# VHH binders against C-glycoside deglycosidase alpha subunit (carB): the designs that were tried, part 41

Target 1, 368 residues: C-glycoside deglycosidase alpha subunit (carB), of Microbacterium trichothecenolyticum (Aureobacterium trichothecenolyticum) (a0a0m2h8p8)
Amino acid sequence: MTALGTPIQGVTLYSFTRAFHGREYDLEGLIRKTAADGFGPGLEIIGFSSFRGFPAIDDAYAGWFRDLIDEVGLVTTSLAVNADIGIHRDRLLNQDELIEYMTLQIKAAAKLGFPIARVQISIEPDSMEALAPIAEAHGVTLALEVHADQYASHPRILALRDRYEKVGSPFLGFTMDWGATVSGFAPSLIEAYRRRGASEELLGQVVDLWNTYYEQGPPADQADHGQRFGSFIGLAARHGRPDLGIDFGINGTGLFGPARVDDWRTIAPWIKHVHGKFFGIDENGEEPSVPVRDLVKLLVENGYNGAISSEYEGWHWNYWQSPFDIISDEQAVQRSAAEAAGSRMITDLAEARTQLGAWLPNTEGAHA
Short names: E, the ipSAE of ESMFold2; O, the ipSAE of OpenDDE; V2, 0.75 times the mean of E and O plus 0.25 times the DockQ between their complexes.

## First folded at step 17 (VHH; framework vhh_8h63_2)

Design z6 (from x2 with N32Y E99T; at its last look DockQ between E and O 0.67; V2 from the best seeds 0.00; counts 0 for: pae E 3.0 > 2)
Fold by OpenDDE, look of step 17:
Structure z6 (fold): chain B 368 residues (1-368), chain A 118 residues (1-118)
Amino acid sequence: as target 1 above (368 residues)
Amino acid sequence: ELQLVESGGGLVQAGGSLTVSCAASGRTFSDYYMGWSRQAPGKERELVAVIFSGGSTYYADTVKGRFTISRDNAKNTLYLQMNSLKPEDTAMYYCAAYTYKFGETDYWGQGTQVTVSG
């Protein structure tokens, strides 16, 4: 019997994108706010959007950042990095250059104190294999994000898993994104469409259509996926709102993945980080569209001792509620769920640091 | 930010073929839903085709069997092969990148003009 995991409470600053872009907070301010409001101790940051000059990080800046993290009482968990071959306007990166560019980002992660680099879903198995020794050399775990419209048992993800197994590096794994296993169309998004004048009839049919596909499970193939997308487009058009069609389709077939929670068991041993993606909290203090409780239970039962970074994705459409309040409420659900599963969420900084350091692989030369 | 630049538009006879391209820069488009839309004079912009990160495709009924959307990840370029062109296909063709979003958060190119003569 596997020991029950004790996931670490955390947050990704991506959740506060609106506040950041609105210049309500700079990076330091947001970090301090995150700590002060108790969203930690785990902290995930998107590299390119948050660190000036990324992935070039000088020693002074790294020192400043590390000092700040220590001062406010957080622990860095994951740095989101990009596999961007279009970083230069004049030319694209080839495979070797991509590996080099990824190497720079891995080094940056290590320098800044992040034990995990979240890698984009677009990275191929060959690239991950090539990056494994680099990751190991820097003590940074590469966690490729399993993001809708893909899911754990998706052929591509399984191929990656198989490659991981073949390579045999403990520094390769996945970032579990809860968007892949959504259980309902997000009510807050429905409300957003309502505010855009969508009829109740249309909205009801959108939800029904999604539920139909949810019952069917993930699309059988690419053609099926395309057809599902088209069905949302057609639905919008039939109701005289073609302008909403693309939004329905993208969100209904791309943002809200229809895989079941148990699907994650296929890659559970390789889950190194978790994006606790969610979209809202209802009047009862629950997430009505994401099975948070089941997801946390699954993680606990599988001995997950990493961080869950609360990822509030509803900020794209929800302008009427504070992301800070919503995240606070969602984390309460996580804590409750962990307890119900016979465990707990780690909220103590020292314990989080110790556990993360022991649970993730490390090597000599890793960040201090 | 992601930048999109269309090219390949022009004048073509009815029944002819044309390929338009969309070069992406600044970011890899592989993580986006990429699509072509078109707008004819006096008409609303309409979605023509979409290709997903996983390779799934969507086509409007008006272009099914005639148009093919594809991508080259190595070139970060999106294509639309248009065969059996008709005068009613005349429009400004726009490249777009979509993500899970709400509202007007898409990336768009400036468009390329396709004119089909009867």
Scores: ipSAE 0.492, ipTM 0.823, lowest interface PAE 1.1, mean pLDDT 93
Fold by ESMFold2, look of step 17:
Structure z6 (fold): chain B 368 residues (1-368), chain A 118 residues (1-118)
Amino acid sequence: as target 1 above (368 residues)
Amino acid sequence: ELQLVESGGGLVQAGGSLTVSCAASGRTFSDYYMGWSRQAPGKERELVAVIFSGGSTYYADTVKGRFTISRDNAKNTLYLQMNSLKPEDTAMYYCAAYTYKFGETDYWGQGTQVTVSG
């Protein structure tokens, strides 16, 4: 029997990318707004896009950042790090250089006060294993993100789980991304296609096609995945809109992952962080595309005590709604769902700090 | 910002094989839906193959069974192996990184010419 979890409410600043790229807010401004609007206490930040000079972080800058976090009343949860071997314009990183680059980012996470580094799904399992002693030395948990078009029981993810079990380091795990377990095509994306002139007939058929594949679950194999992609391409073309075909295919077979909520149980012991990915809130105050209530219930029932970082991704196509209001509404769903599951979301700063410290491994116990 | 550079094009006789490559830099290309398109003289550009981040592939019917798309994430390189080439495969072959971001453009390389002789 696992005691009920009490997840920590939080947000990733990725949710506000339009405001950041549009220069309506700088990093400090977004951090202050996050605190003021009640999206914390947990805070996830994308390293390369947010911190000037990342991963080279000097002591004075780190001091300023940590003072700001303390001033506004947040707790740093996860730093998204970059496994990009193409960061140099003139050449690619070799394997040793990749490990060195990842090491610098782990050290930056530690210096900035992030106990988790969210690792991109592209990093190789051998590299994750090689990084485990480095993660341990710096007290930073490496949490590889499981997102669409992959899912918890995907053979690649199971191979990683088996590698983590063999390695035995408590500093290796996963970030659970809710985009793998979508239950409906996002209505705001349908509205975006409508604004691009797609007919109601086409839009209805896109939804119907996606629902057909949702009922089947994840593709049976790579050939099935490709056939689904081709079906969306063909649908757009048959309505005289081949210009929408790639959009339909990428979103319908990639971004909106059709795995079932219970699929997450296959990696539950290794989930260290959660991206609460979602695409919008409807007129009833519910997320119509992501089964937020079922996902929170699963986490609570499985004893999850880490953060759930709300990750709004409808901003890719939704220019007509405020992302800040959408985040507020989604977090309300999470709080309601946790209470309905017999628990609650932690929203108190001091409680969040205590819980996060207890949830994650630390360097004192890591050398057993 | 992602940069794509194709190479490996050339002249090949019908029935032959050729591999074209696309070197990516500036960003991790593994975060994109990568693919190849081609454009023959006087025709519209057509999608040839796509490889998804998870390794699944899509092929246009005209190349299925003859062409193989692959990626090497460690080298940030996309490949297209073309076997049993036909004169109708003659085209400029473009590497592409596709995005779903509204208002963002797909990334395209400069192309590499493949010419199949009769």
Scores: ipSAE 0.333, ipTM 0.692, lowest interface PAE 3.0, mean pLDDT 88
ESMFold2 (binder alone), look of step 17: mean pLDDT 82; pTM 0.825

## First folded at step 18 (VHH; framework vhh_8h63_2)

Design aa1 (from z4 with K101R; at its last look DockQ between E and O 0.48; V2 from the best seeds 0.00; counts 0 for: pae E 2.3 > 2)
Fold by OpenDDE, look of step 18:
Structure aa1 (fold): chain B 368 residues (1-368), chain A 118 residues (1-118)
Amino acid sequence: as target 1 above (368 residues)
Amino acid sequence: ELQLVESGGGLVQAGGSLTVSCAASGRTFSDYYMGWSRQAPGKERELVAVIFRGGSTYYADTVKGRFTISRDNAKNTLYLQMNSLKPEDTAMYYCAAYEYRFGETDYWGQGTQVTVSG
């Protein structure tokens, strides 16, 4: 039996995208705010959008960043990296070029002090295999994001899992995204559509359609996913609101995934990071669309000692509530859930650093 | 933040083929759902095809089996291969990028004109 895990409380700065874009905070400001408001100790950052010149990070900047992190009392957890290489528009990037670009990002992660690089879902098993020795060399764990419309037991994810097993590197894993296993639409999203003039009838049918798919299970393949997307398009059109169709489809099939929580057990041993994706907190202090309590319980029961980055995704449509307040409330749910599961969330910086350092692989004994 | 530029449009005879392209710049291409829409004279803009981050695709019934949407993340380019073109396919074709969409999160190109002669 696996010892109960003690997940580390954390947040991704992505949650504060609206504030950042609104110039309320710069990067430093957000980092300080994050620490001051107690959203840490875990900190996740998106590389490309947050670091100027990424993935080229000079030593001075890296030093400054690390000093800042230490000063404010946070621990870097994951750097979100991208497989999109728009550098050469005149030719197809070959595998070597992809690996090179990924290598630069891995190096950047290492330099900045991130032990994990979150990799996008577009990366193939061969690429992950090729990147394994590079990851090991730099002490950076590659955690490919399992994100809707995919899910843990999706054939593609299983193929990656199998490749991980074959490769045998502890530096390969997954980022669990809670969006893949939601239980319904966020009420705030429905309200947002309502504010855009969607009729109650249409909204009801959109919800019903999603629930139908929830009962059926997640899409079996890409064709099924496309078909489900199309169904939302058609539904909107039938109600005289084709302008909402794409929104319904993207959110209904690409943001709110219908897989069940237990599906994560399929890849639980390889979960290295968690995007605690959520969309809102209701008047009762609960997340009505994401089974946060069940998800935390699952992680605890599977001995997960990594970070959960609270990822507030409701900011796309919710302009009327503060992301800071919402995240605070969501993290309270996480803490409560962990306690209910016979464990706790780690909120102490020193403990988080120690645990993360012990739980994640390091370069000692690395094969490459 | 994200710029889209379409190209490849032109005049083609009915039954012919044409590929239009959309070059993206300014932000990570792979973060977006990408789509093609078209607008014919006197008609509303209609969604033609979408390709998701994971590679799933959607096609309007009017183009299913004839059009193929694809993306090259390495080139930050979206494509629409159009086969068996019909006069009714004549339209301005627009490239769009979608994030988890609500309202003003869409990016659009200037469009490329496709004309199919009968």
Scores: ipSAE 0.440, ipTM 0.798, lowest interface PAE 1.0, mean pLDDT 92
Fold by ESMFold2, look of step 18:
Structure aa1 (fold): chain B 368 residues (1-368), chain A 118 residues (1-118)
Amino acid sequence: as target 1 above (368 residues)
Amino acid sequence: ELQLVESGGGLVQAGGSLTVSCAASGRTFSDYYMGWSRQAPGKERELVAVIFRGGSTYYADTVKGRFTISRDNAKNTLYLQMNSLKPEDTAMYYCAAYEYRFGETDYWGQGTQVTVSG
């Protein structure tokens, strides 16, 4: 019997991207706000968009960052890193160059105090295997993100899971992104389309079309996926709004993944971090698009002791609500869900640090 | 940042074939929905084809069965093979990368001209 998990409450600063880009907050300000508003103790940050000189992080800057984290009382959980092979203007990275690039980012994660690096799905299993000893050497767990339009039982994800089992390194795993298991088209996005002049007739049909595909679950194959995308394009065009077609298609077939909550069981033992992706909170204080309560229950029942980083994605379209209030409300749902499952979310700093250390493989200093 | 450069356009006789390509740099386009749009002189831009991260495709009805979009992620390159070309296909063809989460800007190339004569 697996003991019940006690997930750690946390947030990714991705949730506040508009406040950051709008100059309402700089990095230090967002970190201080996160602590002050009680969104911690867990903290996830996107490396290349947040840290000066990333992935080349000098010691003084790392020291400043670690001092700030200690001052405000947070726990660094995950650093989002970049696996793009097209980062040069004039050529692509080969495998050796990708490994070198990833090594620099693993070192940066260690130097900044992040025990997890979230890795993009584009990395090949052979490259992930090659990175395992490097991850071990620096004490950084590599957690490949499973997000829409992929899902836990997707062939690419299963191939990686099978490679992890063969390699046997505790420093390889997944970041679970809740966007793969959406159960409703986001009402705040529908409101945003309404504000762009979409008719109620069109909006109703968009929701109905999405619900039809939700009942079917993930696309059976590439042809089905393309047909779904085309159906949203055609729907927009038939209502005289071809300008909305791409938007409907991408959100309807790419952002809102229709896999079922139980699908996550196929990779549960390898889940090292969780992106608690969500799109808003309704008048009842619930997330109407993501089955947060069922997802938290699944994590608790499967003994998950890592962090859940609340990841608000609705900031792309919702200009009329505070993202800070929305995060606060979503985290309340998570806490309630964990209690209903017979457990709790960890919100205490010292407990979070102890538990994260026990949850992840042993970590050592950032550089030998 | 993501940069897109089209090439391969030219003059071709009706009924002929042509392949245009789009080289991406600055970012891997595997995380984007990639596509082709076209704009004939004096007309609005129209979507031609889209290819997804996993290889799924969409085609506008006006080109379905004649055009094939493909992507080589290892080369960070997008292709549009155009067969059975008609004078109506004459347009500037633009490569695009889409990452719509409402309000985000598309990325566009400068375009490559395809002219179908007679």
Scores: ipSAE 0.494, ipTM 0.785, lowest interface PAE 2.3, mean pLDDT 89
ESMFold2 (binder alone), look of step 18: mean pLDDT 81; pTM 0.817

Design aa4 (from z1 with K101R; at its last look DockQ between E and O 0.31; V2 from the best seeds 0.00; counts 0 for: pae E 3.7 > 2)
Fold by OpenDDE, look of step 18:
Structure aa4 (fold): chain B 368 residues (1-368), chain A 118 residues (1-118)
Amino acid sequence: as target 1 above (368 residues)
Amino acid sequence: ELQLVESGGGLVQAGGSLTVSCAASGRTFSDYYMGWSRQAPGKERELVAVIFSGGSTYYADTVKGRFTISRDNAKNTLYLQMNSLKPEDTAMYYCAAYEWRFGETDYWGQGTQVTVSG
């Protein structure tokens, strides 16, 4: 049994994508807004979408960024990095090139002050193994994202876990994405479909279909996953709305994952970061589609002392509510949940810095 | 960000076979649902087949047992093997990549024409 964890409150700027794309804020402005509104102290940023020239970061820019972070009173937690092996038109990157490409991003993370690099779910065990010594050399923990349609006990994830265990590097782990373990469709998504003219009958059946799969559990295999995807396509078609079918299928199988919360226990010791993915807060102040309280409880019970980055994904379809308000409300749920679990969310900057520095591995004594 | 280019279309006799390809660039398409859609003259565009990063597949009922969607990750290329072609399969075939979706968030190619003579 481990001591109860005290997760660090945080946010990913990805949550504010709509505002960013709408030119409401630039990067600096968004960082300042994040701090001012109390969404920190943890800050996660997507590298390629936020930093010009990424992964090439010059010292001056890194210095400016670090100074800004210190000025506004945040702590950098995770930098989302990409394995875009298709960046060239003529061919894919080979393994060595991939490693090099990832290395550049790891270096950028380190330079900017991020102790974690969130890597994409597509990365293979061999690549993670190869990257381990590089990660260690730069003091950056690689946390592969577990994202729907996969889940913690998915064979691929378990294979990664096993490889982590074999490699024995403390710099390898997972980013827990709450989208893998939702409890239903977001009401705002359903409303969005309603606004697109979906009948109540269709919407009801879409919800029922998802709930059926939820009761059955996550897809047993790829064939099952494909079949489930197809079932949403067919359902839409039967109701004269084939244009919604792909949306239903993608969201129903790829964004809203049906695994149960306890599934995360299979990889809990290797969870280094958390994407607190959520989609909305209802009039009661709860997240009706994501079991936030259970997820926070699980993290606390497993001694998780990392950050939870609130990741508001509802912005894809929800243009009628403020992401800032919604995130504020969701973080309140997290705080409440942690307290109910006999712990708390860390919202103090100094405490967050100290805890994160102590909880994550550093280059001292590190071994590949 | 992600660019798709279809190829391989042409004229084929009924009962024949044809493979169309979709070359992706800019990003790895392993992060997407990859699919083929087709649009026949005077008809709406319809989804033909989809493959996800993990290899799971979907086929429209009209093509089940005849078409096979696949990918070559090493080439970042999507394929649609079409067997036992019918005149009804005549259409412009489009390659698409789907990400978390609501509305028009897809990446599309320009299409490749497949014509099946009776």
Scores: ipSAE 0.404, ipTM 0.790, lowest interface PAE 1.2, mean pLDDT 92
Fold by ESMFold2, look of step 18:
Formats: structure tokens, sequence, C-alpha cells
Structure aa4 (fold): chain B 368 residues (1-368), chain A 118 residues (1-118)
């Protein structure tokens, strides 16, 4: 019997990557627009692509950033950090080097006011364990992102969950990424393929192939995953479009994860943050690819009081629609879903600040 | 970050055999989908073969039965064995790695020239 959760509405600036790289907006401009357009109060930022000098953040710059956040009325929720051990040209980082690199990023998160660092899925349990005392020392929760092609009950994720249980630190957890639990191939991507000249026969077969895999659920193992990838490549080739094969394979097996909503229960106690990944909004005002309503209902019923950062990823292929309107419409679905589940999304700044502080481990200082 | 370096190209007579290889560095490639593409002068680049992380393979119709893709994960190296070579196989051969995590770009080598004389 757990009390109903009241998730905090928010957004990740990753949603606006094309606008940022296209220089329509700089970081300050996106932050101001986020507040003005009502996408907050929660704010997630990608550290290594957004902040000057990251992870080396000087005090004056951090002060400017925190002042801006206070000025516009947002709550910093999660900072996405980089755990890739392959960042050097000719060698892999060893564990000590990874821990040092992660320590710098944890310090940056703390300095900038982010109580959560979203960690990339590639990190190993030994490294997460080694990072626990560092996370505790700086008051930053480490939340490993679970996204496609992995899922909550994936053996690798279960190994992390079991390690978290043994370590016992409240500063270790997961970021739930809705891309693991997709229920339909994104119609906007189908439209993008149509604009690239794909025939309606091919498009219908891509959707049918994906639906076949959706009915089966996640791949049973690596060999099954590879066969699915190869099936998309082969499909494109059979229609004389081998140029689309890799794109079909990457999206069909790497972006659109077919796990079921209830799979998330496997790691629910460790979910600290949510990426509300989605790909578009249809003419009915619904997300046709991600079961947003079922996912919000699951979070509410499990007492989730953290943030849901809307994460629009259709920007990779959708050049004909505004990402800002799409995100606004998706957040409306989240609010409606929370109400339908007997709760609400937190959209008030003061409530969000209070609730986030209560949701996460003590942020008033380090503790053992 | 991932760097791919092809080698083993050269001049070969029609009907002959040649093996090209691709050494990977900067990241481990055992979890990548690996492939070979080729580009002849004045033509578009075409996919030749793919080996998936699970071991399954794909071959273009123009090379089926003549080419074999394989990998040695311990050496971080990809191979393409080319038998019964034809003048039409003359091209620059490129190694590629495809990350199955969305958001990463494909990785390409600089290429190795294969020339089949007629």
Amino acid sequence: as target 1 above (368 residues)
Amino acid sequence: ELQLVESGGGLVQAGGSLTVSCAASGRTFSDYYMGWSRQAPGKERELVAVIFSGGSTYYADTVKGRFTISRDNAKNTLYLQMNSLKPEDTAMYYCAAYEWRFGETDYWGQGTQVTVSG
C-alpha cells in the first residue's frame, strides 16, 4: 500500500538539440524559453555539451547559472554526465581514470545545483560501487539511465540493482527512460522516410516487422537482437533501398524498445529520475509510440515523487514541426494521465523544490 | 573516438582472392555491428557485408557466395575474405562500425583500394 506519487513536470534541454546546434538559441535562451513556455519547473541539462569548460566549472560561471535559474523560476533536477571509457584515441580508461573523470563531473553537478547526475548505461557495477562514497560526499545522486536496447529486467540492469542493494547507498539509482517501453513505430519517422522516397509498401512492412518484434517483447539475448537488426537491413535491401537499412535497424532495435510498462516494477524502488522520451504527438493530441498514460499511471501508483523530464527525440528526423509545441502537447498528456490516475503532476515551483528535496537523499551536506 | 584502419588492399587478377582487414582502436568493438562498404570511381558507396554482434551476416547480392565477413574480437579486427574476384569488384573498401545505441554516428575507416585487373 504506497501513497500515490505526484511526479514533477520538467524537460531536458536535449529535446532542443537541433535548435541549440543550429544556433537559434544559446544555453541562456533555451533556459529562459523553458520557463516562459511553461515546460518547467524541472530542468535537466546535458553537461558535456552545454556548459562552457565542462567539467571544469569556475565559481563565477556557476554563480551566473544558479542566479539565472532562480531568476526564471526553475528547479535543476538532473545533469547528464559522460561515462564512456573510450574517450581517448588509442586506449580505454582504466577504473581509476574513470572514477577521476566521474568525480570531476559529480563536483560540477553539485556546483551547478543539480542533485542528480544521469550516468550513461555503459558503466559497470564495480565503478558505480566505487563512486558511491564520492556521490555521498557531494550530495549528488547517481542515476544510471536504463534505455533501449536495454530494459529494467535486462541481466545487466539486474546486476546493477543487486549491487545497489549490497552497497546500500541512497545515492545510487536509475533514470527510467521511456524509450525502453515503446509500443509503436513513430509515425513522424515513417513520414520522414516517405519524404526520402520510401514506398508505401516498404513503410508498411517496416511497421509490420517492428510490430512482430513488439509482440515478442525484448530480445531474448544478443543473438536475437542481432537477428532483428539484420531483418531490418534485409527488408530495406529487398525493396531496393539498402541506403535505408541501417537507419531502420538502428531505430527499430536501438531506439524503439519493446519492453512492457510493468517491466519497470523490477527496479521501481531505485528509480530517481525519469526521461519521458517520446517521438511526437498525433492529430488526436496523443503520443502514438510511447504509452505515456500507462507509464505515468505506473509511476503514480508506485509513489514516484521525482521529476519526469520530457525528452523529445523526433528532432533527429522531423524538420517540419516545432519541437516546442510538440513538447507542450506531450506534457499535457502527462498532466492528464496523472489526473486520470487520481493524482497530479507538480507544476508549481515552490512545491517542486520542496518535493525534490524530500525525494532525494540529504542535500544539506555529506553523510556516511 | 572509435578509429578504424583498413589494410590488405592491392592489385589482383580476375578470379583471384584477397583478404582485407580492419583494425579498431579508441573503443572496444565487440558490441558494435560491423560492416564493409565499397565505392568504385564515379559510383555511390554500397554496402557489401555486415556481421552483427550476434554473429549473423548479411551480404549484398553482388557478392553472395564469393565474400565472407568475419571478426576476431580478441584482436579487435574485422575481415573480408574476397574470392572469385571480378573487375566489377574494383573499389575503395571501407570498414564501418554501427553502434546500436541511438544517438551515435556510424564510424568509418579511410579505406583500402582493391583493384581487379581484367
Scores: ipSAE 0.185, ipTM 0.528, lowest interface PAE 3.7, mean pLDDT 87
ESMFold2 (binder alone), look of step 18: mean pLDDT 80; pTM 0.804

